VHH binders against EKC/KEOPS complex subunit cgi121 (cgi121). Designs and how they scored, part 24

Target 1, 174 residues: EKC/KEOPS complex subunit cgi121 (cgi121), of Schizosaccharomyces pombe (q9p7j3)
Amino acid sequence: MILPLFPETQVHVFVYENVSNCAAIHEQLISQNPIYDYAFLDAATILYKKQVYSAIIRALEDRRDEQMKTKTIHSEVILSLSPKTEISSAFRQFSMTKKSKNIVVVKIDSKLTEEEEFERLDKLVEGNRVEFSDEELQKLIDFKVLKKNYKLDPSTLENPLASILSSIALRGYS
Short names: E, the ipSAE of ESMFold2; O, the ipSAE of OpenDDE; V2, 0.75 times the mean of E and O plus 0.25 times the DockQ between their complexes.

## First folded at step 6 (VHH)

Design jc6 (from ja10 with S32T; framework vhh_5j56_2)
Fold by ESMFold2-Fast, scan of step 6:
Structure jc6 (fold): chain B 174 residues (1-174), chain A 128 residues (1-128)
Amino acid sequence: as target 1 above (174 residues)
Amino acid sequence: QVQLVESGGGLVQPGGSLRLSCVASGFTFSGTDYYAIGWFRQAPGKEREGLSSISSSGYGSTSYSDSVKGRFTISRDNAKNTVYLQMNSLKPEDTAVYYCAAGYRDSYFTSPGQYNYWGQGTQVTVSS
């Protein structure tokens, strides 16, 4: 999806499956190593491309309006995925952990092309790159995690897109 | 169990300097996480204002509000588990109770509601 409200903002989203070095990546993230300045998400939490784009748009709106609750745009993306505005809950719900196996990585404001970011990120992530598509994401999702994170009942879980997008949009306004 | 204790407040003349200390105890980084440590102030009848923050992580990062940028400096002494706020060129409008707070990960100082642990505060009075 093209970001119509932020046409000049460079956004890249990458998906990796079967990642073997999540513990090492996580250590770099908690150290705040600047080369790891990306939003590293657990793919078990992401069902749709629109889910990721909605969180990115919300984070960019909060930055534009000087309403960011976190220090970095990438942390704001992680927060924006959560229906609640509590940072520790959002990170527990959506951020990658040492035990993650599949990850979604978001980069905003890169000075590099998508191909150059792939080259850089492939050196950091020991896993298999796959297409950022609904089809690939649906192979990696954990529906128990999704249900818990967005408080979905069985009827909503059969067609969760609208509920997920509404939860992201209502964060901070509910 | 996280506890924060501020010290170093007092009365100072305009143009003077003070260094505030924030000692953290019960801080456990034994897991896989870090904290944002921030300084805030509140004058009577005004809202709590965020001033500065520093990360507990090894690479660290600091940030400042425009009202104090260039006059105040935040720093950390890891061996003493202490965060400092060096305040220079103090003005009467800097008079407030100063608070140290700890928030999860990238909690930003513009969002005091994201900080989970707070000290009791230390009074700073700038007057002649």
Scores: ipSAE 0.392, ipTM 0.693, lowest interface PAE 2.7, mean pLDDT 86

Design jc7 (from ja10 with S32L; framework vhh_5j56_2)
Fold by ESMFold2-Fast, scan of step 6:
Structure jc7 (fold): chain B 174 residues (1-174), chain A 128 residues (1-128)
Amino acid sequence: as target 1 above (174 residues)
Amino acid sequence: QVQLVESGGGLVQPGGSLRLSCVASGFTFSGLDYYAIGWFRQAPGKEREGLSSISSSGYGSTSYSDSVKGRFTISRDNAKNTVYLQMNSLKPEDTAVYYCAAGYRDSYFTSPGQYNYWGQGTQVTVSS
């Protein structure tokens, strides 16, 4: 997938299942270790590739327009997944926790290829790599978490994609 | 109850220096895994401006606004539950009430609305 508004921005997205060291990773994220400068998301919150890309696009737009609310583009991706503009809520809703089992990892502005980033992440993440695809994401999603995070109505359960993308695009509009 | 108290303000001549202190009570900076501490200022008739922030993390991530970069330094002493703002080469335009605030991890100092706890402020006046 190419980002039409940001064609020169390097974006990589990785999915890991059965991760055993989430507590150790979480500690490094809290300490802001620069080796862990990625967006680490709980896969229980991600249903579609487009959901992740919409959040990335929103974060890149906020960076371009000098409207970022967080210190890093990766934290801005996590914030951008949330329908609200409150940072602590977004991190509680979407960020990996020490109890997470499956994660989605986003890297923006890497000078490394996708394969080189996989080599680096495989040293940091103790889990099984899987393809970043709607099929694999659907195996890892928690629909109760998804429904709660996006306040999905019973009427939108048949096709939540449009509702999720609208929530991301219209974040902060009151 | 969470409280932040600023001190160290006062009158100083242009080119002078001041060190502001922000002491936390009701929590500890080392115990705030999800908190960033920021310094802000507000001059009469102007909006509140973010100056600098520091994380509670072991890597001591710091950020500065262009108006103070190279002149001001933020630091923390977790054992004393205190964050400092060392202000050097002070200018008359630095005259303002200075505020310490605590916000969530990675809260950027350009986003004062993301900071949950605020001190009452300390006056800094730079004049002859």
Scores: ipSAE 0.104, ipTM 0.520, lowest interface PAE 5.5, mean pLDDT 84

Design jc8 (from ja10 with S32I; framework vhh_5j56_2; at its last look DockQ between E and O 0.23; V2 from the best seeds 0.00; counts 0 for: pae E 11.2 > 2, unsure alone 64.9 < 65)
Fold by OpenDDE, look of step 7:
Structure jc8 (fold): chain B 174 residues (1-174), chain A 128 residues (1-128)
Amino acid sequence: as target 1 above (174 residues)
Amino acid sequence: QVQLVESGGGLVQPGGSLRLSCVASGFTFSGIDYYAIGWFRQAPGKEREGLSSISSSGYGSTSYSDSVKGRFTISRDNAKNTVYLQMNSLKPEDTAVYYCAAGYRDSYFTSPGQYNYWGQGTQVTVSS
C-alpha cells in the first residue's frame, strides 16, 4: 500500500490471530534482530484500521521532520499509537508482548509486494492470518485495555475513533 | 514505580578498576519485555554521555560507546535484578557521576532522552 502523502514509502499491514510464538518473536525484537524489522502490535490494543494508519502517518511525519523519538520507524509507529510521550509507556501499552495471542504487524519502507512480504513474515509468525479490517480487529480488541490506553469514558465511547485519532494527533501538544 | 539505584563508585587510581551496580525496583530485568538498561556519565561542565546498554532479553544484547569499548563491560544478574558496569583501565577522564537508566529496548545508549527512568548517580573519581 502507498500512502498518498508518502508516495515513496510502501506500507504493509498484517493481522495474525492465535499466534503461538509471540514469546520467541518478542525475544528477537528485544535482541534487535534485523530480520524482525517490523512493528509488532498487540491486537488487543487496536480497534480500527485508521488507528494504525494514523500512527503510521504520524511516525512518517516525525521522520520527515527529523523529530523521531525512537530508534526506528517501526518503533516510532508504536510510540505514535500512544497519547503519552513516554516511549516505555507507549510500548507497554501497544507493543506485542510475549503473552500476546493476536498481533498486528506493520512494515514500513517495504521493498516487496504485499504477497512477498507476507511470505517473508509468515516464516516468522506462527499463527493464522486474518484480514486487516475493522471487522476482524474488533474481534480481537480488549476494550478494557483500549479504554485504559486512551482514557475513554462513556461520552467518548460513542465515537472512540475520533477520540483515538485525536489522542494520536495531539500527543505532546497538551 | 520504577526505581534505579547505583552503587560501587569511589576513588581509584589510574589503571584501576571499579564495578558499578544498578539495582532496579518496580520491574524485573528478566520479566519486562520492553526495557534496556543503559549506563551514562556526566562530568562537571559536560553533557551526559551514554556509555553502554544491555537489553532485557534472554540474549542480553549489549552495546558500547567508542570511549569505553574494550575497557568497560556491562552485564546483568537477573536473580538480583541488577545490572553491572565493570570498568577496567580507568583514566582520569573517566571521572564523572555515573548513572544507570532504563528505557525501551531500542533506546539509544547515547541518547539520554530515550530513557525514562534514572538513578541518582554514583561518583567515580580517577586520580593519582
Scores: ipSAE 0.019, ipTM 0.329, lowest interface PAE 6.1, mean pLDDT 89
Fold by ESMFold2, look of step 7:
Structure jc8 (fold): chain B 174 residues (1-174), chain A 128 residues (1-128)
Amino acid sequence: as target 1 above (174 residues)
Amino acid sequence: QVQLVESGGGLVQPGGSLRLSCVASGFTFSGIDYYAIGWFRQAPGKEREGLSSISSSGYGSTSYSDSVKGRFTISRDNAKNTVYLQMNSLKPEDTAVYYCAAGYRDSYFTSPGQYNYWGQGTQVTVSS
């Protein structure tokens, strides 16, 4: 897929449920293995497709404007999900951990079709692919985690999209 | 409490290589997503300068100062709870005490004031 604001940048997003090897993937990420050059997100932190798209757009804008704070575009996506500027907090809150069960995986600057990228990714992830959709994401979210990450109260938890997107867009102003 | 111990320093001729080791205790490198481990050096009469860093997160990237990029490589061995600095193409200007350090923030290497835990240092001397 191609985002209209970044027509030269091919992006793929995948969702896996019931992943059994997050600890192994985590070790490969620590080792900087280039085969694992994706953003691996904990699906418990993601409620909407637009949450992911907004973080991708923010990361790409920061790359375009030479304002990236992290080493890779994929780590920048993880930072961009956070309402805070602190890098280590963003990784703690949003990235896949050894204990994650469901994940969202983002590939930016892909040279492959979606199916080719899936074939590569499917060799790395031991889990069941599901559709990247609000319907599937809602089944995987942990609302207690979402509330903590974005400081949502009961009034915003009923329809939190605008609050979440503004947190992503306004990071650094609050 | 985090403790760090460096080793692997010594005397080497210009153009030579050394590998420094930093062994940690009080945490595991893979167990804390908010720590960054960095290598610093201090020549006599100068302030410490940051050389390289690697974070403990799954997205922990490596970073290098321009003065060592291409010559020095940071790596880790999680089974030994150890971070390494491979130093190639050494120059007399690389003579210093080398320190590893840990901070609570995952970032590019920063000034020494951002790091809360320091090793005792290991001397590297490049001369003939």
Scores: ipSAE 0.000, ipTM 0.287, lowest interface PAE 11.2, mean pLDDT 82
Fold by ESMFold2-Fast, scan of step 6:
Structure jc8 (fold): chain B 174 residues (1-174), chain A 128 residues (1-128)
Amino acid sequence: as target 1 above (174 residues)
Amino acid sequence: QVQLVESGGGLVQPGGSLRLSCVASGFTFSGIDYYAIGWFRQAPGKEREGLSSISSSGYGSTSYSDSVKGRFTISRDNAKNTVYLQMNSLKPEDTAVYYCAAGYRDSYFTSPGQYNYWGQGTQVTVSS
């Protein structure tokens, strides 16, 4: 993936379905094990590729401007998905939990190729790899979770992309 | 109830050293939910400045603002529910009220608004 405003930044996004070891992964994330330095998202919260990329761009802008609120770029991605600026709230709404079944994993500033990161992640994640595409994400989304996280009304829920992207871009400014 | 108590402040000469302690009661720094513990200071007429943070987790990382990097060291003793700030090579411009604060595990010291629990502060005065 290429980001026009951050062309030197390597970004990899991975999707896994039917993950059986989410509780073990969650324990490693809570303890901040550096091997797990990725943004681990619950796929129930992600509807579009553009949703993830918008959060990545916002996180990279905050890092560029020395405005990060979290210790890592990956945590900043999770925060950037939220329309609010509360770290604990963003993690409760978007991070994978021990009960998650499908996950989206983001890696920024990898020193590895996409395939090398997949090999590494396949050792950590016990699940089935699927394509990072709107089609695959739409199979994993929970619209009740999406509505709650972005405070969507019935009129926007049928075509929520613009509302979601606006919420991410304008986080903390409204 | 949750409480953070700072101690170790006082008057010191330029070039001197102080160690601040932050003791938590009513909760533990580690558990299923780990905490970010930060040190902040506020001098008269200035904004609250973040200095350093440490994670209470076993893989805990430390971070420092440029103004104190190399002079201050943050550390923790989870068994004593305590976080320390060792301050060396103190300068008159380090004079301030020093606060410790606890926030969600990934909160950074640049964001005091992300910290939920705050101590009352301890005065540090550096003068000859």
Scores: ipSAE 0.518, ipTM 0.775, lowest interface PAE 2.1, mean pLDDT 88
ESMFold2 (binder alone), look of step 7: mean pLDDT 79; pTM 0.815

Design jc9 (from ja10 with S32K; framework vhh_5j56_2; at its last look DockQ between E and O 0.03; V2 from the best seeds 0.00; counts 0 for: pae E 16.3 > 2, placed apart)
Fold by ESMFold2-Fast, scan of step 6:
Structure jc9 (fold): chain B 174 residues (1-174), chain A 128 residues (1-128)
Amino acid sequence: as target 1 above (174 residues)
Amino acid sequence: QVQLVESGGGLVQPGGSLRLSCVASGFTFSGKDYYAIGWFRQAPGKEREGLSSISSSGYGSTSYSDSVKGRFTISRDNAKNTVYLQMNSLKPEDTAVYYCAAGYRDSYFTSPGQYNYWGQGTQVTVSS
């Protein structure tokens, strides 16, 4: 994907269901193994493609403006999904855990093609890849988790897109 | 409780060297939740400035501010639960109280608000 405001930045997003090795991946993320330099998100927290893109754009804006709060662009994507600016809370809310079953994986500044990244990730992730689409994401979302993370009222839960995007754009002020 | 203790500060001549140590207690660098450990400094009348950070993880990644890049080196000894800052080619403008801090594994040293645990500081004075 090519972003109009960031035309030189390569972005790839992958979705995996029924992942059996989340505990092993999590251990590599804790040790900060550079092979695992991706944003590994729990799919239970992601409802829309626009949600992921909004977080990516915010992270890229913060990098451009030299305002990153985390060590890597991928960590900044995870932070950017949160309506709060506290790093540990954002990771607790959105990052994959040892108990995760379905994940969304984001790669920014890849030196590889989408096909090559897929082949690389297929070696790291023991699960089934599905299309990055609103339809597939809606099969994996946990609405209790979504409601808690974005503080959604029952009246907004039926159509939460605007509220989620506003939370990401305003981050820390909603 | 988590505690960080700095040592190694003192008076040094311009062009000299010092090595600061930060000993952590109440947590280990080998736990499930790895830490970002950063060095910060504050001179009189100035805001606290981030200098460098290192992860406590097995792949200890390092970062440096432009003001110290090439002169300062951060390192860790996980067996001693200690982080070091080797300071070379010291200048009078490096005079400050130096702080060690620990935050979540992905905290960046330019974000002092993301560091939850702080040492009390050690004075470094560069003067003839």
Scores: ipSAE 0.525, ipTM 0.783, lowest interface PAE 1.8, mean pLDDT 88
Fold by ESMFold2, look of step 7:
Structure jc9 (fold): chain B 174 residues (1-174), chain A 128 residues (1-128)
Amino acid sequence: as target 1 above (174 residues)
Amino acid sequence: QVQLVESGGGLVQPGGSLRLSCVASGFTFSGKDYYAIGWFRQAPGKEREGLSSISSSGYGSTSYSDSVKGRFTISRDNAKNTVYLQMNSLKPEDTAVYYCAAGYRDSYFTSPGQYNYWGQGTQVTVSS
């Protein structure tokens, strides 16, 4: 997949449910194993495709403008989901943990087709791939987590998209 | 043509420090080439031991063997196309020829067969 604003950057997004080896993947991420060069997100924090694409776009804009706050584009995606600038809190809130059961996986600057990238990723993740769609994401979200991560009040929780996207776009500009 | 050149070896007293450099030519560490660098060492009569690796991955991943974790630090300077190994608290047991090697982005220091390019080595000697 190619984002219109970044036509030279190939991006793939995968969703896995019922992942049995998140603890093993988490150990590899903590040990900084380069074979795991993806952004691994907890699907309990993701309600919309636009949420993920907005974070990717923000990360790519920050890379283009030499304004990245983290050392890697994939870690920058994780930071970009957060309404706050603190890196450690963004990872704690949005990154896959050893307790995660469902994940969203992002690859930026891929040199592979989606099918080729999937074959590589499928060797790492023990779970069932589902479609990256709002329909599948809404089955995996935890609304209590979403509310806390984006500080949504009852008046915005029924249709939180604009509030969430604003939080991603305006981080650091308030 | 990919080439790697190590430098910075020498004689040092126990407890001392050295900084090794690995300069690459024929590719860039963070460009579209997607190479990772590993550091290895080989003492006389012993098998080659993997020490550390650093990748061009988005996470900027570094990894260390248990024998050097906390004492050695791998880093990169993409502007100079150079990877470093900072070695602190050196011991006589660290005496060896140190090699850098390059492979694709998912190369790991415990898998030397995944590294396609090797430097010539630089001698490090730690003695009283």
Scores: ipSAE 0.000, ipTM 0.107, lowest interface PAE 16.3, mean pLDDT 81
Fold by OpenDDE, look of step 7:
Structure jc9 (fold): chain B 174 residues (1-174), chain A 128 residues (1-128)
Amino acid sequence: as target 1 above (174 residues)
Amino acid sequence: QVQLVESGGGLVQPGGSLRLSCVASGFTFSGKDYYAIGWFRQAPGKEREGLSSISSSGYGSTSYSDSVKGRFTISRDNAKNTVYLQMNSLKPEDTAVYYCAAGYRDSYFTSPGQYNYWGQGTQVTVSS
């Protein structure tokens, strides 16, 4: 898809459940294999599509303004999900781990169609693709993790979207 | 180790045609290593210019620069692990050394820096 604010940047987002090879993927990421040039997120930490898009937009803005704190746009997406400024904390909070079972995969600056990108990614990820929707994300979320990551209280937990988006947008300004 | 070898260059008259070949080794288009293959050219005293690219993915997405769109066609043969550049309606200004390049995953023809591996180049001369 094309983001209205960044018409020259194509973005693809995929969701996988029951992934059996997260540990293997993680090793490739550690080795910085260029074939794995994606943002691999733990789906347990993602509740809304807008949460992901907000992080993507924040990362793209940082890149545009030459204010990226991380080395790659994909790592910046991971950082942008976090209300915290610490990179290590953001990765611990939101990045796929060896123990992850469900993941959200983000590709920035894709030159391929969604189907072509899926074809590549499907060979890397051993799991079942599901729709990138709030409905499917809600099935995969761990609310305890979500609450912890964004410091949600009972008053905001019923509708946490505003709080999440604010945390992403205002990171570094509190 | 990835290696690219170009061939098919030569002398041709204006309006003529040439087909360049780029044989890739060290990876396969049907494998798990996904590449973009791009064609570039460099004329004497000019910067290297991107012309076209094709994905090694199953769908084989292609792209072209405005300077060659409608005249050049990029294609691939997975069985031969070869990428072709069919050049039609050649002009004197197309005279240059043509290079094949390979980049990981998504590489676009506009930026040579996106490509990691390069061939030795093949000379194309268009002259009456």
Scores: ipSAE 0.009, ipTM 0.297, lowest interface PAE 8.1, mean pLDDT 89
ESMFold2 (binder alone), look of step 7: mean pLDDT 79; pTM 0.816

Design pb1 (from pa1 with T28I; framework vhh_7n9e_1)
Fold by ESMFold2-Fast, scan of step 6:
Parts: structure tokens; sequence; C-alpha cells
Structure pb1 (fold): chain B 174 residues (1-174), chain A 123 residues (1-123)
């Protein structure tokens, strides 16, 4: 995808369900294997395409402004999903774990086409790729996790989009 | 009471310049991406420019790129559009809009709209 605010930046987002090798992927992430240079998110935490894109835009702005809090653009995307500037907390809240079953994978600054990234990720991820769409994300979300991560009240849980996007935009302003 | 109030429009000759302002109140301005759109008589709405939450990123329609500059001042809750080298084709009602997602051309993604300020460029 091309983001109008960052037209020179290649962005790819992939969704996998029923992933059987999350423990193996997690070990590669801990060892900082460069082959796994992606943002690996637990799909239980992602409800909307706009949630992911808002975090990407926030991370790209922080990189351009030399305001990144983490080492890589992919870790900055994970931080940017969090309503607070607490790096370890953001990773616990949004990153995939050994127990994850469904994941969202973000690649920024890819030197490969979307199809080439798909071929590469298909070799790393043992799961079923589904469309990156609000419909598919809504099948994978855990509303208890979402409510906890964004401090949602029952009244906002019925339509949480505005609360989620506002939280991403306002992180660190006060 | 949410308001977006545009100002700075007027009559100008081709090649001239104008600076538009949009004053926002009643919402947390810094959590919203801001936009300038325009509508010429007998035509549909055209998105002109967009700017992210804190002004770090901007986008422009190809028809205005290089001539217009969008900016914002979050301390003043104000959005600006500096228009240079104006053409008769730029004649339109210019309005600002606010949306939580930066940047979209989908009307449904905008939460608040201004009433607009008229810009007329004579040949």
Amino acid sequence: as target 1 above (174 residues)
Amino acid sequence: DVQLVESGGGLVQAGGSLRLSCAASGFIFSSYAMYWGRQAPGKGREWVSGISWRGGSTAYASSVKGRFTISRDNAKNTLYLQMNNLKPEDTALYYCAAGLFPYSTDEADYDYWGQGTQVTVSS
C-alpha cells in the first residue's frame, strides 16, 4: 500500500490465522534474526485496518522527526499502537507471543513487491493467510484484550474506533 | 459546541496569493488530522490538501502541488492554507474538515466540516 502522507514508503500488511509455529517465530524475534525484521502483532489486539495504518503513520512521523523511542521502525509501529509511551508495556500488549494463534505482520521499507513478501512470509509462518480487512480482523479480535489495552468502557466498546485512533494520535502529548 | 470557521477568502487576480485560516474549537484539535477541500460551482467536492495530527506529514492534490502549502498551529487550534500562483481554475468555496484518520478522501472518515470561505480568481 502507498500512504498519501508517505508516498515513497512501501508498506505491506499481512494477516495469518491458525498459526502453528508462533513459538518458533518468537524465538527468532528474541534472537534478532534479520530475516524476521517485521512487526509481528497478536491479531487478538487489532480490530481495524485504520488502527494499524494510524500506528504506521505515527511511527513514520517519529522516524522523520528523529523522535523514535525504539531501535527500529517495526518496533516503533508496535510502540505506536499503545496509548502510553511505555516500551516494555507496549510490547507485552501488542506483540505476538509463543501462545498466539493469529497474527498481523507489518513490513515497512520493503525492497520486495507484495507478492515477493508473501512468498517469503509463507515460508516463515505456518498458517493460513487471510485478507487484511476489517471483516477478517473482527473474526480474530479478543474484545477483553482490546478493552484492557485501550481502557475502554462498556459504552465505548460498541463502537471503539474513535477511542482507539484518538489514543494513538495523543500518545505522549501530555 | 464544535466549530470550524474559515477565513481569508476573497477576490484575487491570476498569479496572486491568498492565505486561508481555519479556526477550530470544541474538540481536541491535536488528535485530528486536518484537511482543505474545495467545491467549484457545478462540480463535486475535491480534496486539496491534508496534514497529520502534529503537522509532520502533508499531502496535496496534483492540481495544487508546488503552489499551495498546508500548515497547522496546534497551540492556536488553527489550520492554514497558503495559496500561491492562483489560477482561474482555483475559483471555489474552500472548506476545512477534521478526521481522526490521516489521510482519507472518503467523506465518511470526516467528523467535522466548516462552512467554507469563497475564493474567486479573475483572469
Scores: ipSAE 0.444, ipTM 0.745, lowest interface PAE 2.5, mean pLDDT 89

Design pb10 (from pa1 with S30Y; framework vhh_7n9e_1)
Fold by ESMFold2-Fast, scan of step 6:
Structure pb10 (fold): chain B 174 residues (1-174), chain A 123 residues (1-123)
Amino acid sequence: as target 1 above (174 residues)
Amino acid sequence: DVQLVESGGGLVQAGGSLRLSCAASGFTFYSYAMYWGRQAPGKGREWVSGISWRGGSTAYASSVKGRFTISRDNAKNTLYLQMNNLKPEDTALYYCAAGLFPYSTDEADYDYWGQGTQVTVSS
């Protein structure tokens, strides 16, 4: 995908359900294996495509402006999903864990096509690929997790898009 | 409650310049991406330019790139469009819009709209 605000930046987003090797992937992420240079998110925390793209755009703006708080663009995407400025809190809220079953994977600055990245990721992730769409994401979301991460009340939970996007935009500003 | 009010339009000769303003009220301006669009008589609406929340990132339609500059002042809740080297083809009603998501050039993603200010460029 090409973002109009960042036309030179390649962005790919992948969704996997029923992943059986999350513990192995998590081990590789802790060891900082460069083969796993992606943002690995728990799909239980992601409801909309716009949620992911908003975090990506914020991370890219922070990188351009030399204001990144984390060491990589992929970790900055994870931070940017959180309404809080604390890095550890953001990772606890949004990163995949050893117990995750469904994941969303973001790749920025890939020199590969989307299909070539799929080939690489399919070798790393033992799960079923599904379309990156609001329909598929809504099958994988955990509304209790979403409510807690964005501090949503029951009435807002009925249509949370505006609250989620506002939280991403307002992180550290309000 | 929400208002976007454009100003600064008018009649100008080809090669001239105009500065448009859009005054926003009734929402948290700095959490919204802002856009300029235009509609010429008898034509559909077209996206002209966008600027991300808090400023910093901008995008332009190919037809205006290098001639127009979008900017915002979050302290004043105001969006601007500096238009240089105007052409007769730039004649249109110019309107501002606000959207919570800065990636979109799709009008369906815009939450709030102004009524517009007329720009007429004579040859």
Scores: ipSAE 0.360, ipTM 0.678, lowest interface PAE 3.1, mean pLDDT 88

Design pb100 (from pa1 with A108R; framework vhh_7n9e_1)
Fold by ESMFold2-Fast, scan of step 6:
Structure pb100 (fold): chain B 174 residues (1-174), chain A 123 residues (1-123)
Amino acid sequence: as target 1 above (174 residues)
Amino acid sequence: DVQLVESGGGLVQAGGSLRLSCAASGFTFSSYAMYWGRQAPGKGREWVSGISWRGGSTAYASSVKGRFTISRDNAKNTLYLQMNNLKPEDTALYYCAAGLFPYSTDERDYDYWGQGTQVTVSS
């Protein structure tokens, strides 16, 4: 995807369901294997394409403005999904875990085409790739996790999009 | 009740400048990306410029890049468009729009629209 405010930045987002090797992927992430330089998110936490893109844009703005709080752009995407600036909390809330079943994978600044990234990820992720769409994300979301992460109440839960995007936009400025 | 009210339009000679304002009310301005669009007589809407939540990122249509500057003041709930070196082809109704999804040139991503302010540039 090309983002109008960051036209020089390559962005790819992938969704996998029924992933059987999350524990192995997690091990590679903690050992900082460069092959796994992606943001690996638990799909239980992602309801909308706009949620992911808003976090990406927030992370790219923070990188441009030299305001990143984390070491990499991919970790900054994970932080940017959180309504708070607490790094450890954001990672616990949004990152894939050894017990994750469905994941959303973000790649920024890829030197590869989308097709080439698919080929690489298909070798790393033992699961079924699905379309990055609101319809597919809706099948994978855990509403209890979503409510907790964004502190949604019954009045906002029916249509949480505005609350989620506002939380991402206003992180640190509420 | 959501309102976007544009002002600052008028008649100006080619090479001149105008500053448009858009006053927003009824929503949390600082959580919305803001946009300027325009519509010339007999034409569809054309995206002109966009600005992120706090003004950190801006984008422009190629036809106005280098001549127009978009900015915002979140304390005043106001969006601005500084238009320099105006050309006759800039003649249009200029309107502001607000969208929760930032950085879109697709009007389907805009949640709120103003009614517009007329800009006429004489040759």
Scores: ipSAE 0.289, ipTM 0.647, lowest interface PAE 3.9, mean pLDDT 88

